# Ledger of designs, part 15: VH-VL binders against q80uz0r647to840

Target 1, 194 residues: q80uz0r647to840
Amino acid sequence: RALVIAQELLSSEKAYVQMLQHLSLDFHGAVLRALENVEQEGREPLAQEELRQGLRELPAICDLHQGILESLEQRLGDCGEGQPQVADIFLAREQEFEHHAAHILQFDRYLGLLAESCLLSPRLATTVREFEQSSQGGGQSMKHRMLRVVQRLFQYQVLLTDYLNNLCPDSAEYDNTQSALTLISKVTDRANES

## First folded at step 4 (VH-VL)

Design w25 (framework fv_rovalpituzumab)
Fold by ESMFold2-Fast, scan of step 4:
Structure w25 (fold): chain C 194 residues (1-194), chain A 124 residues (1-124), chain B 107 residues (1-107)
Amino acid sequence: as target 1 above (194 residues)
Amino acid sequence: QVQLVQSGAEVKKPGASVKVSCKASGYTFTSYAMNWVRQAPGQGLEWMGWINTDTGNPRYADDFKGRVTMTTDTSTSTAYMELRSLRSDDTAVYYCARETYYYGSGFYFYFDYWGQGTLVTVSS
Amino acid sequence: EIVMTQSPATLSVSPGERATLSCKASQSVSSNVVWYQQKPGQAPRLLIYGASTRATGIPARFSGSGSGTEFTLTISSLQSEDFAVYYCQQYNNWPLTFGQGTKLEIK
């Protein structure tokens, strides 16, 4: 039922946060160091500042999702055989979702900027390759990892819709889930229009 | 101008080790990763691993972990691949290959220059 | 790991004819497929990357197409120098994997 879907939301959030931590802690720092080295060598990759600004958003996006994960763990850990209450976790973070939405939706573009920078710096290309290989025990690519940043918003929409359909229509959780779904759908709709 | 020149053919007994070299010229050695690929007689290509020529950090394919060591000597622009505990089914031509990349909906890597190959024969 | 399967194993054609070689991936690799040519006693030579982009110095008679799981290498108006073994490789996922090869031989 609803609890099962809420547990899927928790499990998928844990996997997503682990991937996002790798991008934020390891990849972000390594790429920024490689870009600094290119500048010191007198090279001028296209749109480096835009790429740097985008990558600097990773720690804040990671913090947002770590907060969601911690709240889901606490909320579902306290849920015995009662109906789960998780929708307010998203509603409490509406401001953060709105703030980061523009940058989250730009990750496809950031892939292009990274690739163009790699054309001018084989060292940067090697750095990207090394992170891709070290992270690939499960058959993912760096492209797939960066695109998951955008795709997680779409996954929330699917999971929250499934969750809503398994709730009692007269419950507070039903109303809160409709509000959370509206918030997430509004953000994901912008990806389709831009 | 880019050239990868490998060491000569080797004949080894089962249980021995072999170390193949790959000397690079015509480019900045530490700017490109080096991969190792082998080909058993009459068979296809098998990727063995790669090494970051700038840091010296290697990464190995699962089938070769524990038996292979990849190293570099930046002063001579040379990459090395050592395979230990040789078996008869390790008989193959071993290639070094330079890794490059291309953009077309992401960042992707492929091999643009290959060494001439080193035949390693393992027989009793 | 992604399995790359090439067909046919051997293709017999005459000079001047068109040859079409197939490569299938066990799961989607987007357009991240490379084609190599290997002549007896020689190292593989890069032909095409990104499924359809011809490498520098490769004649226009070589063309690649496909995306997802099905890829094709086409050689129009075959020259005598084109008879070789052709390998496809995916670089979408780790580990990197090669097809078993297609031998192009004179009829």
Scores: ipSAE 0.005, ipTM 0.514, lowest interface PAE 10.6, mean pLDDT 82

Design w26 (framework fv_rovalpituzumab)
Fold by ESMFold2-Fast, scan of step 4:
Structure w26 (fold): chain C 194 residues (1-194), chain A 124 residues (1-124), chain B 107 residues (1-107)
Amino acid sequence: as target 1 above (194 residues)
Amino acid sequence: QVQLVQSGAEVKKPGASVKVSCKASGYTFTSYAMEWVRQAPGQGLEWMGWINTNTGNPTYADDFKGRVTMTTDTSTSTAYMELRSLRSDDTAVYYCARETYYYGSGFYFYFDYWGQGTLVTVSS
Amino acid sequence: EIVMTQSPATLSVSPGERATLSCKASQSVSSNVVWYQQKPGQAPRLLIYGASTRATGIPARFSGSGSGTEFTLTISSLQSEDFAVYYCQQYNNWPLTFGQGTKLEIK
């Protein structure tokens, strides 16, 4: 059933937004402070500037997904046992997805830059470890958390495909879901080529 | 040369508290985390917790929450571990150790330098 | 909490022989395993980190292997100074956990 899949989209978005907020509020700030200490010690590499640029995108990406979460909560709370209407939530954010997709898909590269920066800064390495341990989610590596940023776009494709397959082909929601899938695929494909 | 020098052996009665010190030298103290591990006579190693030397924020193992406190004094490059409400089964050698790591296919952590250990004996 | 189980508890071998020590994790720890050597009255000494990377100053006769849940420390030709207790430790999940140790004794 489509509703069950839409509820899975909502529940997974809640978990994802919580992780993004932790990254954008706590981790990003801690990394910036650790990198300032390295600068004062005269050991700043160019890789650290690229990492800073990438991490600066986290608040905007967080805002995008917070908006999606809020819209999903409203739509699914209001529909009861009726047909869910969620595809236009993604379509309404086409410009934002196109703007941020390149940065989202670069998070695998940013993880590599973080690792390289840690080799040059034991203080940054200590910060990364503290962040991993302070989490209530316990046991999750920073690598896992940063890769979730990339994986969320692919999860949308899977969830929206399952959703589409459980919708009436004659419905407006079916057509809108096809359009949403096309948007997510286009964004993902373009960013995978550079 | 990196060195971690711990305070001397102590004998305590049940119910007392002990505070072990670990003085670091030969590196920037606030750049590396400090770990605490204990070992009862003839037994294995037991992790107690760690402290971020830059922020002063500790993380404790569940078995020690509520009766352990880890602190640092950055002006003297010294870490402290205080254990309260001592029992006879707290008799052990207590170690501080410096944590470092590297990145390969992921992050790997290890303790590269250890203090010499502090024997704490709890007996009536 | 991940449980690290070492085997055998005691291994009796002669100098010049090969020793193989096992360490098993109750769930996958990737390659995030460290090996330490401890001699009586001394603090542990780092040998291997990342399951297979030898620490600075550690002789080539020490080697580590494994990933996931099965790990091995091998000493290819035992010297008299190698008779000690060996501990494995995982870093993949918090809290950090150590194996109970394998005692390497002269036959």
Scores: ipSAE 0.006, ipTM 0.529, lowest interface PAE 9.8, mean pLDDT 83

Design w27 (framework fv_rovalpituzumab)
Fold by ESMFold2-Fast, scan of step 4:
Structure w27 (fold): chain C 194 residues (1-194), chain A 124 residues (1-124), chain B 107 residues (1-107)
Amino acid sequence: as target 1 above (194 residues)
Amino acid sequence: QVQLVQSGAEVKKPGASVKVSCKASGYTFTSYAMNWVRQAPGQGLEWMGWINTNTGNPTYADDFKGRVTMTTDTSTSTAYMELRSLRSDDTAVYYCARETYYYGSGFYFYFDYWGQGTLVTVSS
Amino acid sequence: EIVMTQSPATLSVSPGERATLSCKASQSVSSNLAWYQQKPGQAPRLLIYGASTRATGIPARFSGSGSGTEFTLTISSLQSEDFAVYYCQQYNNWPLTFGQGTKLEIK
């Protein structure tokens, strides 16, 4: 049923935004400061700068998904047991998705750069470990959390496909969901070309 | 009321070590980074490094690597700076300075409160 | 390392006059620039941060302006207590660096 899938989209978006907020508000600042203070920062200046630039995108990505979450909460709260209309939430944010797509898809690369930096800096490795052991981290690895950033786009593709398959083909929502899937596919396909 | 109170003046011989303390009060010690800055007589300000008071992890300016150690004692809200292998040109007033550090911005900041300074004289 | 250059080294002005102090960075520091005042025998005191924001308790006669590589500290209607050494500091990049200072003295 379409509504059930739309509710899964909402609940998974809520969990994702919570994770992004923890990365953006708690981890981001600590890691950026530690990177600037790496003992051998002149050793790999390009890798350090790429990682810094990528991590600085986290607040803007968080804002994008916070907006999606708020729209989903309002839209699904208002519809009750009626037909949900959620596809236009994504379509309204087309420019934002395209703007952030390159950075979102680079998060597996940023994880690799962070790992390299930790090998060169015991202090950075300690900062990462301390964050993972905090109540915000819950003992989960940084790798697991950072990979969620790129995985969320693929989750949208799966959830919206299942949603589409449970809609009436003659409805406006069906047409809008096809358009939303096309948008998400354009941004996720870039991962295969990078 | 934020206060940073430093240890008293020291006179040392070349080759000796000096350890300066900076006791903080009036705020949560572990919420703000502590920096160390020195000033030779009649000269300008020279940044030596900083310490994360929450983790205890220090970062040193290149000119001081190998000779300086920065530590904290969170139970007494005190930061320490030890400089080894003292030379005559290490004669200076040494300051601790509190940095405003906000998680989420990921950047260095300015120094909003300073200790009164500790004069270290290195004479042969 | 970003080099901060202040000019002039010494500025002689009379009480009640306006003083303008310059600070130049060897590369862009955005607006991440602070000004400190130091009187003989005392620790530096924060005056301005973010190039133009006055710190708490700092009189309105102190104002800062500029961005990128060129910055100015202006003191209007100089008071006797304003005669001191002034330092600019960039906090945009590691390592943090200070200018060499401008001494403000009575004409």
Scores: ipSAE 0.000, ipTM 0.444, lowest interface PAE 17.5, mean pLDDT 81

Design w28 (framework fv_rovalpituzumab)
Fold by ESMFold2-Fast, scan of step 4:
Structure w28 (fold): chain C 194 residues (1-194), chain A 124 residues (1-124), chain B 107 residues (1-107)
Amino acid sequence: as target 1 above (194 residues)
Amino acid sequence: QVQLVQSGAEVKKPGASVKVSCKASGYTFTSYAMNWVRQAPGQGLEWMGWINTNTGNPTYADDFKGRVTMTTDTSTSTAYMELRSLRSDDTAVYYCARETYYYPSGFYFYFDYWGQGTLVTVSS
Amino acid sequence: EIVMTQSPATLSVSPGERATLSCKASQSVSSNVVWYQQKPGQAPRLLIYGASTRATGIPARFSGSGSGTEFTLTISSLQSEDFAVYYCQQYNNWPLTFGQGTKLEIK
């Protein structure tokens, strides 16, 4: 059923938001503290500045998904025998999703810059490892966590496709879900561009 | 030249505590994390935990949580590992080991220098 | 946790022969495997990191290979000083885990 798929979308969004909050708040802050202590002669490597700029995008990504989570909780918490309506949650955030495409295109670059910065700063490397070993991080590498951002967009595509296939074809929700899939497909395609 | 020099052998009774030291030289102490690894007689290597020498924050292996404490003294470039409530099966050689990052990733770590080891014998 | 399994537990070979030591991970660890040598009464010594990169000062007769779950340490022409215990370790996932060791004995 459509409702079961919508509930899966909600539960997976909650788990994803928890990971993003840890990444955005704890990791970003820890990296900034490590970089403040790096001993350079009044000059910062360009790679570190680009990395700092890239990491500053994480709070905006976190805000987007927190909003989606809250909207899903509201819509699905109401319950009932009626068909769920969740597609407009994504459509209302079209501008934000399109903005994210630009940043996601740079995630491999940001990961590479982080790795390079770690080679230049053993303190930063130690901080990254400490983050990976934290209870909130679950022992997974930073590479895996950052790549989950791209993977979440792909998961939306899969979940919304399954949702669409369980909706009445002449419903408004069917039409809205097709529009949401078109939006997510555009963003996912841009994210996979090198 | 990098050197890690550990404190001497200890003999303890069950229920006692032991504190092993590891003095580093030849590099900037706060730039590299320190790990602790033990080896029971005739057995393999068992990782106990690590400490961020820059922040002083330790992370312990699950089997040792609640009875191990790792600390550093940056003024003397020394790391410490204290193990409490000693049991006979804690008899082992305890090593400190400096970690380094894996090129080219920078994210993955291995141990490039080891202390000489400290034998801790727990017997009645 | 990732379990590292080494085989054989003991390998008996003569000086001048080739020794091949195996290490298997319970799940993929990419190329993030390190090999250590431990002689009696001594601390472990770093031999190879990144599955195949020799550490500084390690003789060319030592070589490592493998990726994913299957890894091999090869010593092409055994010298008397090579008879020791060898440990593999993965550093791909937390917590870090060691194999149980392979003891290389003189025949």
Scores: ipSAE 0.000, ipTM 0.482, lowest interface PAE 11.9, mean pLDDT 81

Design w29 (framework fv_rovalpituzumab)
Fold by ESMFold2-Fast, scan of step 4:
Structure w29 (fold): chain C 194 residues (1-194), chain A 124 residues (1-124), chain B 107 residues (1-107)
Amino acid sequence: as target 1 above (194 residues)
Amino acid sequence: QVQLVQSGAEVKKPGASVKVSCKASGYTFTSYAMNWVRQAPGQGLEWMGWINTNTGNPTYADDFKGRVTMTTDTSTSTAYMELRSLRSDDTAVYYCARETYYYDSGFYFYFDYWGQGTLVTVSS
Amino acid sequence: EIVMTQSPATLSVSPGERATLSCKASQSVSSNVVWYQQKPGQAPRLLIYGASTRATGIPARFSGSGSGTEFTLTISSLQSEDFAVYYCQQYNNWPLTFGQGTKLEIK
């Protein structure tokens, strides 16, 4: 059923937002503290500056997905066993997706910059290791966590496609889901081009 | 040259505390983490914990939580390991070891330089 | 915690022969294994990190291999100075854990 797929979308969004909050609140701050020592020495590698700029996007990306999570919780809580209506949650956020998709898709590049910066700064490498080990649920590599930021947009495409295939073609939700898929595809394709 | 020089041997009675020092030279002290490892006579190596020399944040192995304290003095490039409530089975050589890393598809950490060791004997 | 098990406890070999030392992890540690050599009265010396990468100054006769749970340290054409205790260590998970050591001794 469509409802089962919509519930999978909600459950995976909740897990993703928890990871993204940890990355935004804990890792971002720890990296900035490690990099500030280098900046204050009057010499900062370009990789470190670009990484710092990219990580500043995390709070806004977190806000986007927190909003999606809250909307999904409301919609699926209200519908019971009826037909879910979730596609307009994405459509309502077209401008946010267009603004942030490019930064989201750059997280594979930011992982490369992090690796490069760690080779130049044992302090940063130590901080990354400390962050990976101090998480409550057990360690996951920084590579895994940062790549999840990129992967979430592609997961939306997969989940929304499965959702669409389980909807009545005559429904408004079917039409809205096609529009949502077009939006997500458009912003991911455009960002990959840049 | 990188060098880690530890304090001299100590003899302590059960219930006492010991504080071992490890003075680093030849590199920027705050750029590398410091680990502590001990070895009882005729036995293998046992990891005790590590300290982030930049932040001063220690992480301890479960067997030592509650009676070990790791600290640093950045002004003298020295790391310290204090072990309290000593028992006879704490008799061991205590090593400090500098941690370094390499990157492939993830970070790998290993100990590239070790102190000469400090023998701590706990006897009644 | 991950348990590292080394075998054999003692390996008796003649100079010029090949020695093969094994290290087994209780769960996967990827390639995150280091090997140390310790001579009597001395601190451990780094030999190999990342399961197979020789540290600076380590002779080519030392080689490491393995991934996941099974790791091997090989010493080809043993020299007299190679008789020592060898330890493996994992750094994939906290706490860091060492094997119990393999003593390499003259036959």
Scores: ipSAE 0.014, ipTM 0.553, lowest interface PAE 7.4, mean pLDDT 84

Design w3 (framework fv_rovalpituzumab)
Fold by ESMFold2-Fast, scan of step 4:
Structure w3 (fold): chain C 194 residues (1-194), chain A 124 residues (1-124), chain B 107 residues (1-107)
Amino acid sequence: as target 1 above (194 residues)
Amino acid sequence: QVQLVQSGAEVKKPGASVKVSCKASGYTFTSYAMNWVRQAPGQGLEWMGWINTNTGNPTYADDFKGRVTMTTDTSTSTAYMELRSLRSDDTAVYYCARETYYYGSGWYFYFDYWGQGTLVTVSS
Amino acid sequence: EIVMTQSPATLSVSPGERATLSCKASQSVSSNVVWYQQKPGQAPRLLIYGASTRATGIPARFSGSGSGTEFTLTISSLQSEDFAVYYCQQYNNWPLTFGQGTKLEIK
């Protein structure tokens, strides 16, 4: 049933946004503080500067998914037990998805830069460990959390495909879901090839 | 020449609080986390929690949540551990331990330097 | 929480002999195991981390092995200063947990 799948999309988006907020607001700020202290001691390696620059895209990605979450909450709240309409939430953000595709793919590289920077800064390594312990229900590695940024796009593809298969083929929602799936598949195809 | 020097032995009554200090020297204090571990007489080691010396943020083991407070004073390179509502089974040697790391498939943390220990005796 | 079980509780051996100490985890901890030595009246001393890596200044007679749930500390040719209590600890999962210790004593 389509409604059940749409509700799964909402609940998984809530969990994902919470992780992104911790990564974007708490972790990024802590990393910047740790790196600034190293700079003031006159010992900043190249990897630390590149990590700082690379993570600057994270707030924009967080904003994108916060918008999706808010739209999903509104749409599913308004439909009650009726037919859900969620595909245009993704279509309305087509330009943002296309723009961020390349940056999302860079998260594998940013993980490598983070690991390299930690070898040079015990302070940064301590910050990474502290953040890993902040997750609910059990600590997840920083590697797992950063890779979830890429993984979410693959999950959209799976969920939207399941959703499409439970819609009436002659409905506007069916057509819109095909378009949304095409958009997400294009982004994930690039990620999958990397 | 890393050294961790702890405060002296304490004798407390049940219900009291104790605050143990750990003064670090020979390294940049804020670059390494500090852990607290205790050992009851003739027993094994029990981890109590750790503190990020750069941010001052502590993380406590579940058995000590609500009774323990860990703090630091960066100006004196000193870590503190306060344990409240003392019971007779809190009688133990309390250690501070510096945490270090290496990277493999993830982060590996272990205690490379330990303080000499502080005996806290809780008796009526 | 992960339970670390050490065996035997006490091992009696003579100087010059080989000692083998066991540490078992209730679930997989990968290679994320540390060994510490504690002499009477002293703080623990780091011996081995990452299951098999000797810490700086630790004599070559100490070696560690294992992964997953079963770990071993081996002392190849016991010296008089090696008689102590040995603790294993996992750092794969929170909270950090220690074994109960193995006491190495003179036969």
Scores: ipSAE 0.012, ipTM 0.534, lowest interface PAE 8.5, mean pLDDT 82

Design w30 (framework fv_rovalpituzumab)
Fold by ESMFold2-Fast, scan of step 4:
Structure w30 (fold): chain C 194 residues (1-194), chain A 124 residues (1-124), chain B 107 residues (1-107)
Amino acid sequence: as target 1 above (194 residues)
Amino acid sequence: QVQLVQSGAEVKKPGASVKVSCKASGYTFTSYAMNWVRQAPGQGLEWMGWINTNTGNPTYADDFKGRVTMTTDTSTSTAYMELRSLRSDDTAVYYCARETYYYGSDFYFYFDYWGQGTLVTVSS
Amino acid sequence: EIVMTQSPATLSVSPGERATLSCKASQSVSSNVVWYQQKPGQAPRLLIYGASTRATGIPARFSGSGSGTEFTLTISSLQSEDFAVYYCQQYNNWPLTFGQGTKLEIK
């Protein structure tokens, strides 16, 4: 059922935003401070700049998904057991998705750069471990959390495809969902080409 | 050339404390975290905690909080683990183990080198 | 806390045979599993990390496989020095947890 799939989109977005908030507010600042110390220990400036630039995108990515979450909560709260209308939430954010797609899909590379930086700095490695062990971390590895940033765009494709298949083909929501899928597919393809 | 050499066997009475040492050589001591793992006779492995060798800050497993203290002496490349208020069920071989930081692009935190072990016997 | 369960507790096999050891996690640990070998009176020795990568100096007869919740250590042609206790460990979640061990003994 379309409503059940739309509710799964909401619940998974809520979990994702909570993870992004912890990654952005608690981890990001501590990592940036530790990276400044690694540079003083002879770290290569180019690799450090790539990692810093990528991690600085976290607050903006968090804001994007916070907006999506709020829109989904309002839309599905008002819907009750009625027909959901969620596709335009993505269409309204076309420029934001296109802007952030390249950075979102680089998070697997940023994870590699972070791991390399940890080899050069016990201080940075300790920071990563302390956040993994924190109550806010729930024991989840930093690798798992960073990879979720990459995976979310692909999860949207899966969820929106399932949603589309459960909609009336003659509805406006069907047409809007096809457009949303085209958008998400396009930004994913564009980022992969770069 | 990496070696971890631990102190010799200890026999203690219940209620006493024991302090085990682990001297590292063949690598830069402050570049790798040190973990402590124990094994009761005929039993499996139990993780006790780890220490940041650069800062000296320890993190303890819940079952050992309040009874264990982990420290380092960077001038001698030595890690220490002190366990207080000993009970008969603390009889075990205690190991120090060096933790690696990563492999390739992945975070791989596992124990690549182990000390030979220190048998601590708690008996009346 | 993630519980690691190894089976069987004891495996009796003859030299030259193949041994297969199982390790199961109570929830997904991706590929973040390590295998250690321990001989009587000795410290554990690193064998395999990342579920399938052999550590430096480990003979090719040792292989690891699996992901998610089910992992296997295989020794293709047992030699006398391979009779030991084998432990799996996950490093996906804190705290780090070990399996209870599988004792490989000569038949």
Scores: ipSAE 0.000, ipTM 0.467, lowest interface PAE 12.7, mean pLDDT 82

Design w31 (framework fv_rovalpituzumab)
Fold by ESMFold2-Fast, scan of step 4:
Structure w31 (fold): chain C 194 residues (1-194), chain A 124 residues (1-124), chain B 107 residues (1-107)
Amino acid sequence: as target 1 above (194 residues)
Amino acid sequence: QVQLVQSGAEVKKPGASVKVSCKASGYTFTSYAMNWVRQAPGQGLEWMGWINTNTGNPTYADDFKGRVTMTTDTSTSTAYMELRSLRSDDTAVYYCARETYYYESGYYFYFDYWGQGTLVTVSS
Amino acid sequence: EIVMTQSPATLSVSPGERATLSCKASQSVSSNVVWYQQKPGQAPRLLIYGASTRATGIPARFSGSGSGTEFTLTISSLQSEDFAVYYCQQYNNWPLTFGQGTKLEIK
């Protein structure tokens, strides 16, 4: 039963990483090109530069989750039909999660900066729509995709709680999952408080 | 003064192709996407697709993929929509429409200026 | 594909009366709904965007409201020039989709 939940964690992480890669690699580059090509009178650089700075955090977040995905693929591939061992994947990344929380708290601001920049640049707005319509986007808005960055931490909390409830209380995995939940709850509380 | 001026009415036989033009003036052509929308007699509005006027990259609605081609000529600030393999049910007024955005809750798009429309009649 | 359903298909009202037009989305579109007015032989004209924001030059008697799946266009005191077909459109998800229209006609 626990294995099924661990497999759902892997499956959802794979989908999440694919979305993050598209957002972090393809979208960021396209935004830079759109901003290069558009000119307007007066000083616009502050709003657009803040947006550029905010988007720079996406590669680090992508790298974190890519590592988690690769670790989950290895662990669940190795265990076959046996008992999964996945909690320490999160525990090994405690520092990264603590640092990551600070950046997640800024995503509402980055979304606001994107909206403001699109108001000033029809070309940027058009570029955003092209990514929304791509086959990799599935028709979801960029707003929804950016907000998934915040939502993934809350989803970990739900999935790890379900996982814990299906483990033997005497197992090392049970103890490690409680520790992972404590870590994710701490990070979620930081993200949620802003 | 933003204006979108479309080419004149066309009468075509089934199986033919039609190419409608939309000439923009009063704004920077490459700064706004162009959409195409049609309306059959007595019917509602049907979105056909859009084109990025800066890159020339078109995106087509599924019902029109394989039969429609959208292009632009930036030197004349003109957008084109070509529809092939015409059927009698393609009889409609075809509109070009300039796209703009609502930023209060995001960066979403709606049509602020429309061409006058081009009637395409397909009959044998 | 999000389906936009307008009701009624035809609304018969007298000049000076209040008209209420409804638009329903098959799933949430937030506030990303536009209303257009179309008179015979003319292209559609932008009236309302963002569910409730009047476009430039649109009289104050036109108002929009709603969010999520249910939207309303209200004309508080009908003038003779207001008898037309009204379309709603969502721009929350691709592809863009229009309602079937509500014809506002003199009773």
Scores: ipSAE 0.005, ipTM 0.481, lowest interface PAE 11.7, mean pLDDT 81

